# Ledger of designs, part 4: VHH binders against Acetyl-coenzyme A thioesterase (ACOT12)

Target 1, 210 residues: Acetyl-coenzyme A thioesterase (ACOT12), of Homo sapiens (Human) (q8wyk0r340to549)
Amino acid sequence: CIHWDISKQASLSDSNVEALKKLAAKRGWEVTSTVEKIKIYTLEEHDVLSVWVEKHVGSPAHLAYRLLSDFTKRPLWDPHFVSCEVIDWVSEDDQLYHITCPILNDDKPKDLVVLVSRRKPLKDGNTYTVAVKSVILPSVPPSPQYIRSEIICAGFLIHAIDSNSCIVSYFNHMSASILPYFAGNLGGWSKSIEETAASCIQFLENPPDD

## First folded at step 1 (VHH)

Design q03 (from q01 with L100R Y101S G102F W103Y Y104L L105T T106Y S107E E108S D109S; framework vhh_6qgx_2)
Fold by ESMFold2-Fast, scan of step 1:
Structure q03 (fold): chain B 210 residues (1-210), chain A 124 residues (1-124)
Amino acid sequence: as target 1 above (210 residues)
Amino acid sequence: QVQLVESGGGLVQAGGSLRLSCAASGRTFSSYAMAWFRRAPGKEREFVAAISWSGGSTFYTDSVKGRFTISRDHAKNTVSLQMNSLRPEDTAVYYCAADRSFYLTYESSEYDYWGQGTRVTVSA
């Protein structure tokens, strides 16, 4: 987890993006499943499991980027999120969010405080980045109603293919030990990820009218 | 359109090394997953190695693991296959292939663009 420091906010935001890019660039990914062109890869490093999920989507990359970087809309397609509220706009491209999650077999739901950093493609590039990492923010301390949880490193890489389509890749670096608690077993975990990905794709291809 | 041109093939003795290169042209190449396939005389095309668009993920067929290394150079728009400890069984025409997506796959049918091939002969 990153301790938030206003005097270093640009450096912390850039580090968030670089951490996601470093995760995506790791070696040893293994394909775990392919269902309806939704491909799931895993990378196991000791006690840490990383997941990479991707699919070709019939939506312009810039629109997918806009929709996926706005976490206030995350609960519309992701059942793991109950609410996502902006705490602060650090910059035009970096926001602090408070997220709440549903109750899972326990009396207390989980919550998170995250930094979301979004970046458009570099010159002559075609990849948009949305990086997410938990931060410690003194103004939003843990509360007795929630179990404060952490996202180690996660996010989206969105690659433009043509003017009407893109590839959306989701990455998440997590402890292998937490997966059985959410899915029951690896088969159920894979199905849960596939269902969430399918919901995301449907949302991106049928976005809400503003 | 994406065009792929292989180079670096030739004749080498068993135990030797060769480096194959694939040069690509086209606006979106930097985002493509890339692979090397080979076809030995009288045999079907087989997967050799693949590399993700970022260069961070690689996959190899078991017979080349530890001997071959796939890499890419985004600045030069090239993908390379470093082949060490070559064996007579590695004799084949080697093809560079590109997938329009981030997908890493062993299936030749999933690759959209193909080079014309470069010939590698490993003498006994």
Scores: ipSAE 0.005, ipTM 0.140, lowest interface PAE 15.3, mean pLDDT 79

Design q04 (from q01 with D99K L100E Y101G G102Y Y104L L105F T106D S107T E108S D109Y; framework vhh_6qgx_2)
Fold by ESMFold2-Fast, scan of step 1:
Structure q04 (fold): chain B 210 residues (1-210), chain A 124 residues (1-124)
Amino acid sequence: as target 1 above (210 residues)
Amino acid sequence: QVQLVESGGGLVQAGGSLRLSCAASGRTFSSYAMAWFRRAPGKEREFVAAISWSGGSTFYTDSVKGRFTISRDHAKNTVSLQMNSLRPEDTAVYYCAAKEGYWLFDTSYEYDYWGQGTRVTVSA
């Protein structure tokens, strides 16, 4: 997790995007599950689990990008999010969010402070990027009612196929602290990932009115 | 802590329908993943269907897929199992189960809260 430094905001935001691209480019991904055309891949390195979830979606890429990059709408489709509030607009395409999560297994609820960086396709490209990582922000310190959690590297790559469809790929580089939960019940783990993906697809194909 | 109470069981003829209901009381029900299990006479408990806390995802065992539908009503704190085209082999005591959190499970040991069960008998 990095300390947020406003004097380095452009560099930190670009680093966020590059970290996600590097994660997606790693070799060694193994197919773990394919449920209802949703592909789930995993990569285990040195007690760190990374997950890649991919699905063809009947929605224009630019619309999926707009919806997925607006984390204030995340609780509408992601059961893991209770609230997402903008802390600061770093730039037109980079924002700091405070996120709260529901109670899981009688543990304290979790919260997160994240940098979300979104990028449109480069010249002659057709892939949109939404990158997320936790940051340490002194103005939003840990509180006793929450377990401050960390996203090392996560986000979406959205690849345009045609004017009405795209491939949405979600990546998450998870810490060792998450491995015990996933290792205990792989079937439940896969279905939880599938549930979030299915909800996301429903949201993208049936978005709320402007 | 949550308590679960099943209802809607009974005797029905093969080809008929029954709707089972599970009412949750106590702590907030909406943060729980819910499932139905059944135990036939002389058999072990078997998974039937599960529904996520949001109601957006469902999972069924192959033998009931296409015949049974699980659903939930957050306002009423209930989960229901609509059973159509019932067969004598569906005869069992049906149990409602709950697990706090968003994880969806098809194994009984993952569930922490259980109802007392409701009996379903399907005659030939």
Scores: ipSAE 0.000, ipTM 0.122, lowest interface PAE 15.8, mean pLDDT 79

Design q05 (framework vhh_6qgx_2)
Fold by ESMFold2-Fast, scan of step 1:
Structure q05 (fold): chain B 210 residues (1-210), chain A 123 residues (1-123)
Amino acid sequence: as target 1 above (210 residues)
Amino acid sequence: QVQLVESGGGLVQAGGSLRLSCAASGRTFSSYAMAWFRRAPGKEREFVAAISWSGGSTFYTDSVKGRFTISRDHAKNTVSLQMNSLRPEDTAVYYCAASTEWGYIPLEDYDYWGQGTRVTVSA
């Protein structure tokens, strides 16, 4: 987890984006599930599990990018988010969020403080990036009501295919300690990922009118 | 299944310019990240520049930033390196490389390599 430093904002935000790209390039991904053309890959490295979910969706890439980079809308389609509130607009393309998660297995609910960095394609490119990582922000310290959790690296790569469709790839490199289903229910974990992906696709193909 | 062929190398005076081109054969070129590497006489191979499969992201080694520009043309299956303000220390054999890693620009571990094209910069 990186301490947030406004004097290094550009460097930290760019590092966030590059970390996601590096995760996507890892080798050893194993196909775990292919249902309704939703492909799920996993990569297990000792005590860390990474997941990669990919689907062709009937939505313009720029719209998917806009919707997926706005984490205030995340609870509308992702049942693992209870609240998602902007702490600060660091720049037009970088935001600090406070996220709360539901109570799981009668445990204390988890919360997160994350940096979300979004990037549009440059010139003739067609790939949008939305990168997420936890940061340490002294103004939002851990509280007794929540277990402060960490996202090491997560996000979306959105590839434009044509004017009405794109490929959305989601990556998540999380510590085993914050994976809801890792140790207790791998079957439920796979089903939960599939259901969340299906909900995301439905949201992207039937977006709200702001 | 991908073959890479470089062209555009030659002899140029310091301060001059050259444009290198790399032509890729194969049906999946548009999904590959592409890069240029170089090897100077008596030295190890060095990363120069890379471009993502979409063309939306580029990387450069510090010594060429502001002088070299990498670009790609999906219609022609080519990647180009425009080299401006050339210096004697840019003298090397330049290699084109392709990676099957989608969504990422690797800085090493490329899957396919060209034969190289020689660039000589005289003082």
Scores: ipSAE 0.000, ipTM 0.112, lowest interface PAE 16.5, mean pLDDT 78

Design q06 (framework vhh_6qgx_2)
Fold by ESMFold2-Fast, scan of step 1:
Structure q06 (fold): chain B 210 residues (1-210), chain A 123 residues (1-123)
Amino acid sequence: as target 1 above (210 residues)
Amino acid sequence: QVQLVESGGGLVQAGGSLRLSCAASGRTFSSYAMAWFRRAPGKEREFVAAISWSGGSTFYTDSVKGRFTISRDHAKNTVSLQMNSLRPEDTAVYYCAAGPYYDFLTGQEYDYWGQGTRVTVSA
């Protein structure tokens, strides 16, 4: 987890994006699930599990990018998020969020403090990026009512196919210790991921008005 | 042993068409992106086109967009590049590569490369 430093904000934000791109470029992904619009891949490295979820979405890439980069809308489609509130707008494309998760298995609920960095395609490329990772903010310290959790590296890569469709790839580099949490408390981590991906597709294809 | 073998290169007149093919053997490439790169005489290797593991996403460099089409046949484990409206500046050795989906622009994360097939476009 990195300490947030205002004097290094541009470097930290760019590193966030670079880390997601490096994760996406890793080799050895193995298919674990395939349904009509959703494919799930995993990559195991010692005690770390990375997940790649590919979704085919009938929505313009730029719209998916706008919606997925706004974490205040995350609870509308992702049941793993209870609240997402902006702490600070670091720039037009970089925000700090405080996130809370639901109470599971009588444990204390979890919370996170994350940096979300979004980037449009470079040159004439077709890939939008939304990268997220945990940071340490002295202004939002751990609280006794929550278990402060960490996202090592996660986010979305969104690829335009045509004017009305895109591929949304979600990546998450997580400790294997998180798997029992999701599997035991959410009806199986693979099924939970499939259901969350399906919800994401419906949200992106039928975005909220206003 | 993993191999990528290109075919379909040759000499063609400006305005003509060629189809390049790349056959992959040894390992499954179902989870890998496939890409075409080229190197013109005296120039650096450049990205031309890429297709995702699913075949659902394609990417092209500006100079070939609208003229070239990349496609994938999962059953045959092949990737093809249909080149239409060829121009003299498309003259190059074309290389097939396999690797992670999102690092196609740099070429550095592609593990497997073909030996290349030459395309010459005459004025």
Scores: ipSAE 0.000, ipTM 0.162, lowest interface PAE 13.8, mean pLDDT 79

Design q07 (framework vhh_6qgx_2)
Fold by ESMFold2-Fast, scan of step 1:
Structure q07 (fold): chain B 210 residues (1-210), chain A 123 residues (1-123)
Amino acid sequence: as target 1 above (210 residues)
Amino acid sequence: QVQLVESGGGLVQAGGSLRLSCAASGRTFSSYAMAWFRRAPGKEREFVAAISWSGGSTFYTDSVKGRFTISRDHAKNTVSLQMNSLRPEDTAVYYCATDWYSGLYEPSRYDYWGQGTRVTVSA
């Protein structure tokens, strides 16, 4: 469909991917937790907390990539997502989603409008990329029912190890104040991340039938 | 504790229809996925269908796709399974299950289960 500028959309999508790669390459990550071979790192910069979660997964990299890049399936394994609905297809590899989050501490639920950009390995590479960032989209304005929230930079880097296994690395760069599990219990956020990671691994190793 | 209560099971002839319902009590399940599993006599529990927390995504095992429809009502904290074109091999006890951390196909990973409702499809 020719209803928007595709060249500008392509530039924004490539920028999304580059932002995730730059986040992953930052220095100063500190090990916060290692449970059941799930490694959690944090990087604190002023009012922004970045999280990096990594695990070896018994799933082919191309399948993990397909599953993790399909945000309509995100609510099956990620407790922070209530719904993920496609707003529009920018390209075969780039989509706009509307995401809703659960109610926490009797506050209004949060929602997000995000661009998800997926990329297969570069020639001679073995890393898949799924990058996500918030965008402003006039067709999906903020509503009174939700607190419109922002993902500055997040996503997955998936490294193929062999035909049946990969390393999945998740990154998230956002203000701590908009993460639902930070209220009143900073020690609990690590457990929440560990449990979400465990759920993700289980989902990747036991994928749904289509 | 949260409790799941299934209803709607019964005896039906092949080609017939039944609607199963699962009512959840305790807390709202707006942040939980819900699934239906079944167990035929002498067999292990197997996956039938699942619905995401918002109802925006549904998943089915191949043998029921096109015949069964899963739906959710967040206001009533219920999930329903509409079963059409029933076959004798659909005879089983049907269980509602919910879990925050579930793998879709693994019964052992679901923390909350109902007692089950029996469905018998006669030839």
Scores: ipSAE 0.000, ipTM 0.114, lowest interface PAE 17.3, mean pLDDT 76

Design q08 (framework vhh_6qgx_2)
Fold by ESMFold2-Fast, scan of step 1:
Structure q08 (fold): chain B 210 residues (1-210), chain A 123 residues (1-123)
Amino acid sequence: as target 1 above (210 residues)
Amino acid sequence: QVQLVESGGGLVQAGGSLRLSCAASGRTFSSYAMAWFRRAPGKEREFVAAISWSGGSTFYTDSVKGRFTISRDHAKNTVSLQMNSLRPEDTAVYYCAAEYLGFYTDESAYDYWGQGTRVTVSA
């Protein structure tokens, strides 16, 4: 997790995007599940598990990009999120969010402070990028009510196919502490990811009014 | 946290039907998978049916498949079990259970449990 430094905002935002692109370019992904054309891949490196989820979506890429880059709408389709509130607009394309997660086992709920960086396709490209990672922000320190958690590297790559359709790919590079849980419950975990993906697709194809 | 309360149990004759309901309170259960387990007299608790957090996936034990249907209503924070073509061997106390995101057949995976509702099927 990187300390947030106002003097290095542009560099930190660009590094966020580059980290996601490097994760997506890795080789050795293994197919874990394919249900209703939602493909789930995994990549194990030492004690870290990375997940890649991909689906063809009947929505313009630019619309999917707009909806997926607005984390205030994340709780509408993703049950892992209870609230997502903007802390600061670093730039037009980079925002700091405070996120809260559901209570698990009556323990303290988790919270996160993340940087979300979005980028449109370059020149003749067709891929939109939404990258997210945890940052340390002194103005939003850990509190007794929450367990401060970390996203190492995650986000979306949205590839335009035509004017009305795109391929949405989600990536998440998870911490070592999650692996023991998934090792015991891989079947249920895979189903949870599939259903979250299906919810996302339904949201993108049937977006609510702003 | 989630609190669960079952209802709808009772006495029914073989071949009859009952609908069990489980109401969740204290916190929205939209991120939880829901399951029904039962304990027959003199037996251990066993899995009956489960429904995923989205309602898109269901799983049933072989002995109830085709006879029981699990469903959920997010607006009412409820999960229901429609039991048709009931048999004497379905006699048991039925328990509602919730687990964050995952749905499993192992009772030890579930964090939240109701008190149970009794179902008696006469021959």
Scores: ipSAE 0.000, ipTM 0.182, lowest interface PAE 14.4, mean pLDDT 80

Design q09 (framework vhh_6qgx_2)
Fold by ESMFold2-Fast, scan of step 1:
Structure q09 (fold): chain B 210 residues (1-210), chain A 122 residues (1-122)
Amino acid sequence: as target 1 above (210 residues)
Amino acid sequence: QVQLVESGGGLVQAGGSLRLSCAASGFTFDDYAMAWFRRAPGKEREFVAAISWSGGYTFYTDSVKGRFTISRDHAKNTVSLQMNSLRPEDTAVYYCAAHSYLWGSTDEYDYWGQGTRVTVSA
């Protein structure tokens, strides 16, 4: 987890994007599931598990980017999120969020403080980036009500295919502490991801009015 | 040394078919997604089709859906594009490209071939 420093905001935001792109560029991904053209890949490195979910979506890339980069809308389609509130706008393309998650099996609910960094395609390019990572922010310290959790590296890469469609890829680099859980309940985990992906696609193809 | 070598281009009349092939060497082919792009004279490079590293996913630009089919052969380290019902608008130089994860993106492709020319006459 990196301590948030306003004087280094541009560097930290750029490193967030760079980390996501490096995760996505790793080799050795294995297909774990294919349901309704939603593909789930996994990559095991020592005690770390990474997941990659990909689907062709009937929505313009720029619209998918706008919807997926606005984490205040995440609870509308993702059951793993209860609330997402903006703490601060670091820049036009970088925001700090406080996220809360559902109560799991009588455990305390989890919360997260994350930096979300958004990037539009480079000149003549077609790929949008939404990168997310946990940060330590003194104004939002851990509280007894929640288990403060960490996102090491996650996000979306969205590729414009034509004016009406895109490929949406989601990546998440998970901590070692989660591996025993996935090993014991991989089937249930995979189904949960498939259902969340399907919900996301439906949301992107039938977006709410602004 | 990484190489992508395209073949199969040529002259064909509208309504005809061509099969393009791309032979890959110098990298771990099975770990890369493969794509076909094209550039018509005086135009920018356009995405045509992509296939995932496993071969289980394929994507096409709307103008070629139902007419073109992308496939890969892991044993031969080749990716192919079967082009049917060709139109004069399909006239272009076709490029093979390889990417470790982002397929369908012009920004992020790691390796490119030199291209093979396809001319479709009316």
Scores: ipSAE 0.006, ipTM 0.293, lowest interface PAE 10.1, mean pLDDT 81

Design q10 (framework vhh_6qgx_2)
Fold by ESMFold2-Fast, scan of step 1:
Structure q10 (fold): chain B 210 residues (1-210), chain A 124 residues (1-124)
Amino acid sequence: as target 1 above (210 residues)
Amino acid sequence: QVQLVESGGGLVQAGGSLRLSCAASGFTFDDYAMAWFRRAPGKEREFVAAISWSGGYTFYTDSVKGRFTISRDHAKNTVSLQMNSLRPEDTAVYYCAAPRYGSLYYTEGDYDYWGQGTRVTVSA
């Protein structure tokens, strides 16, 4: 019985990673912004917006991977995350998190329950993957204090360039409920993404003591 | 219809130089990173060099660093590879490639657009 539950979790984790890779392989991305070599692309499909953010980072790919896959550290650089707490370790490379976000509207903050799946490069590959998607867990039901929100598909692809540098690409296939949150309104979302990306780069190039 | 056409290959003596060019058409060239790969006799295809969409970032495999220079010309929709101090080990068919979308990658599996290649032979 334990085996049956574990096999379901493994399948979902692998699907999470494949969904992110599929999103990253889509065509038709359009350049929306370029500020300080941070490049933002968008892809609009039937009123669903996908965002891709890319930057060269002066840190080894394996260290960026370690830092970005640990969502307990996400609030240190991402102002859109108030808390990220591990619910359960599905495996060494797959974790369930409960995330809380700041109050955007008058009444309630948002929360999320997500699966984070991380993968090292395959044989002779140079790309690390950190994939994120919302899941439904009966043990962590919606609370009246929060608006339960959804991440359809998001994550990082980290491409090793040399021993001291990498390219970090962030992707997010956003639901309508998440979009206004990014900047308090849609008119400022691009600026909010740019500032969050800059903060991420600063964090990766000046990581906390371990 | 995306098309990449390489030129500039040939036979050269060790220590010599060659300039490879790749003419790109059928896509928004200015939004795409571009790369050069090579396949030596009896070996698998390997990464050589890449340049970001803006030209602001260039990347090289260790064996060609300091000898090869990748550049791009947005007005002509071309990417070029200047190869100096050539060695017999550089003998290969050189391929121009563009990724599925604008990001720079090192693995051949992330590139959907390929030229037919241009042969470079470096004699001892």
Scores: ipSAE 0.000, ipTM 0.224, lowest interface PAE 12.8, mean pLDDT 80

Design q11 (framework vhh_6qgx_2)
Fold by ESMFold2-Fast, scan of step 1:
Structure q11 (fold): chain B 210 residues (1-210), chain A 123 residues (1-123)
Amino acid sequence: as target 1 above (210 residues)
Amino acid sequence: QVQLVESGGGLVQAGGSLRLSCAASGFTFDDYAMAWFRRAPGKEREFVAAISWSGGYTFYTDSVKGRFTISRDHAKNTVSLQMNSLRPEDTAVYYCAVDIYRGSYFPSEYDYWGQGTRVTVSA
């Protein structure tokens, strides 16, 4: 069993959420494309590419929040994820996951160990937050079968518009190890983001049967 | 068939400059990130610099940051590494690399390498 120090975990969870909010507040985002009302922005920094994807979705914000914060459902709409398994529930709103990715090379697939932290809107607010970042768990070390990859900062901001619709914004401060996984070239990378976004929207507007 | 051909290496005195070039063919050059790596005598291959498909951002290892500049020429399908203020510790065989399946900047993930061009920096 994988155990995390509760006090350390709480601090890391709050840090996770604040890092995503800080990323979203950065200046310098440039519009890269607008296809079928899906807006894609990029922010190029010296050694990192960040992406911001935004779409108005015909789904209540609270439902989108519930669906997007459950990473066990991520493989249902995101082709970059093969499996997402809970390692530990550190709180009602913070979970540790082990993620595996498809084989894009002839040899080793990628895997990740991440902390997912979700937060409801503050009083008088209307924005839900789902933040994800890689963590190091000594109990779950890299294995020879996988290339351990890193998510520096990523997640969703979901802004309620009315009772039946919201704006879903996805952010990812991508490291080099994550970016190559997205097809390895700009034409494929952009197309992959557009297709993944469209899949996500379809999933949110046509959620799994209850 | 993917082919990478490096050139521009040579002997230079410390403080001098060299420009390395890599001619690429056999893939859609403008769609892929490209990188330079080096291997010093008796050492493992290490990352030096990378450039995005667009040329819009670049990445350098700390020991060369501010001294080396990576660039690409889409008309010539060429990646270049301008090396200034060379030091004896920069002595190595320099390799051009592309990962057409993964697009990786990380050394362990590159699939296609050139034969290398030797750089010797004398004290």
Scores: ipSAE 0.000, ipTM 0.139, lowest interface PAE 16.0, mean pLDDT 78

Design q12 (framework vhh_6qgx_2)
Fold by ESMFold2-Fast, scan of step 1:
Structure q12 (fold): chain B 210 residues (1-210), chain A 123 residues (1-123)
Amino acid sequence: as target 1 above (210 residues)
Amino acid sequence: QVQLVESGGGLVQAGGSLRLSCAASGRTFSSYAMAWFRRAPGKEREFVAAISWSGGSTFYTDSVKGRFTISRDHAKNTVSLQMNSLRPEDTAVYYCAAGTYRVYKTGSAYDYWGQGTRVTVSA
């Protein structure tokens, strides 16, 4: 986890985006599940699991980007998130969030402090990026009510197919502390990811009026 | 109720072979990653080999690569470790483990553990 430093915030935000792009470019992804509109890949690197969830979505890429980069809306479609509240707007495209997760198996609930960095496609590209990583923020220290957890590298890459459809890829390079929210058991974990992906597709294809 | 039971340990001379087997009872582990760990006298528990839930990926610690082969039989609910070209340094108690996710080298990733089977390799 990176310590948040105001004097280096632009560098930290850019490195967030580059880390996600680097993760997505890795070789060795293995298909673990293929269901209509949803493909799940895994990558085992050292002793850490990474997950890639590819979704075919019947909505414009720019809309998916707008909705997915607003983490205050994450609990509307993702059952693994109870609350997502903005701590600070670092820039127009970079925000600090406090996230809480549901109680699982009578464990203490988890919370996270994350930096979310969003980027539109480069001039010659067609990919939107929403990158997430945990940061250490002194103004939001660990609390005894929660287990402070870590996202090493996660986020969305969104590729336009046409004016009404896109591919939304979710990546997560998981730490052991956050894994129970994605993997209660391996079979149930894959099904939970499929259900969350299906919920995401429904949300993006039937967005709120706002 | 759920048990992992190891078998196949024993005494062998250096250069010999042993096949360890792990039988799971009380449930089917078709969605679990399975692994072998070992603890040598005076040392901490170390990772030896793992096989993914699908059986499509296998992982080994460097010291056993090319000598040991892990395999699984979903129908029989078993995991096996074929140990060839054994060395005195392979002497340890070998443990079978089953886990719900694919962080294969981490002991905390495994929810179920066997009681262990002893392997002694004489010089």
Scores: ipSAE 0.000, ipTM 0.136, lowest interface PAE 16.0, mean pLDDT 80

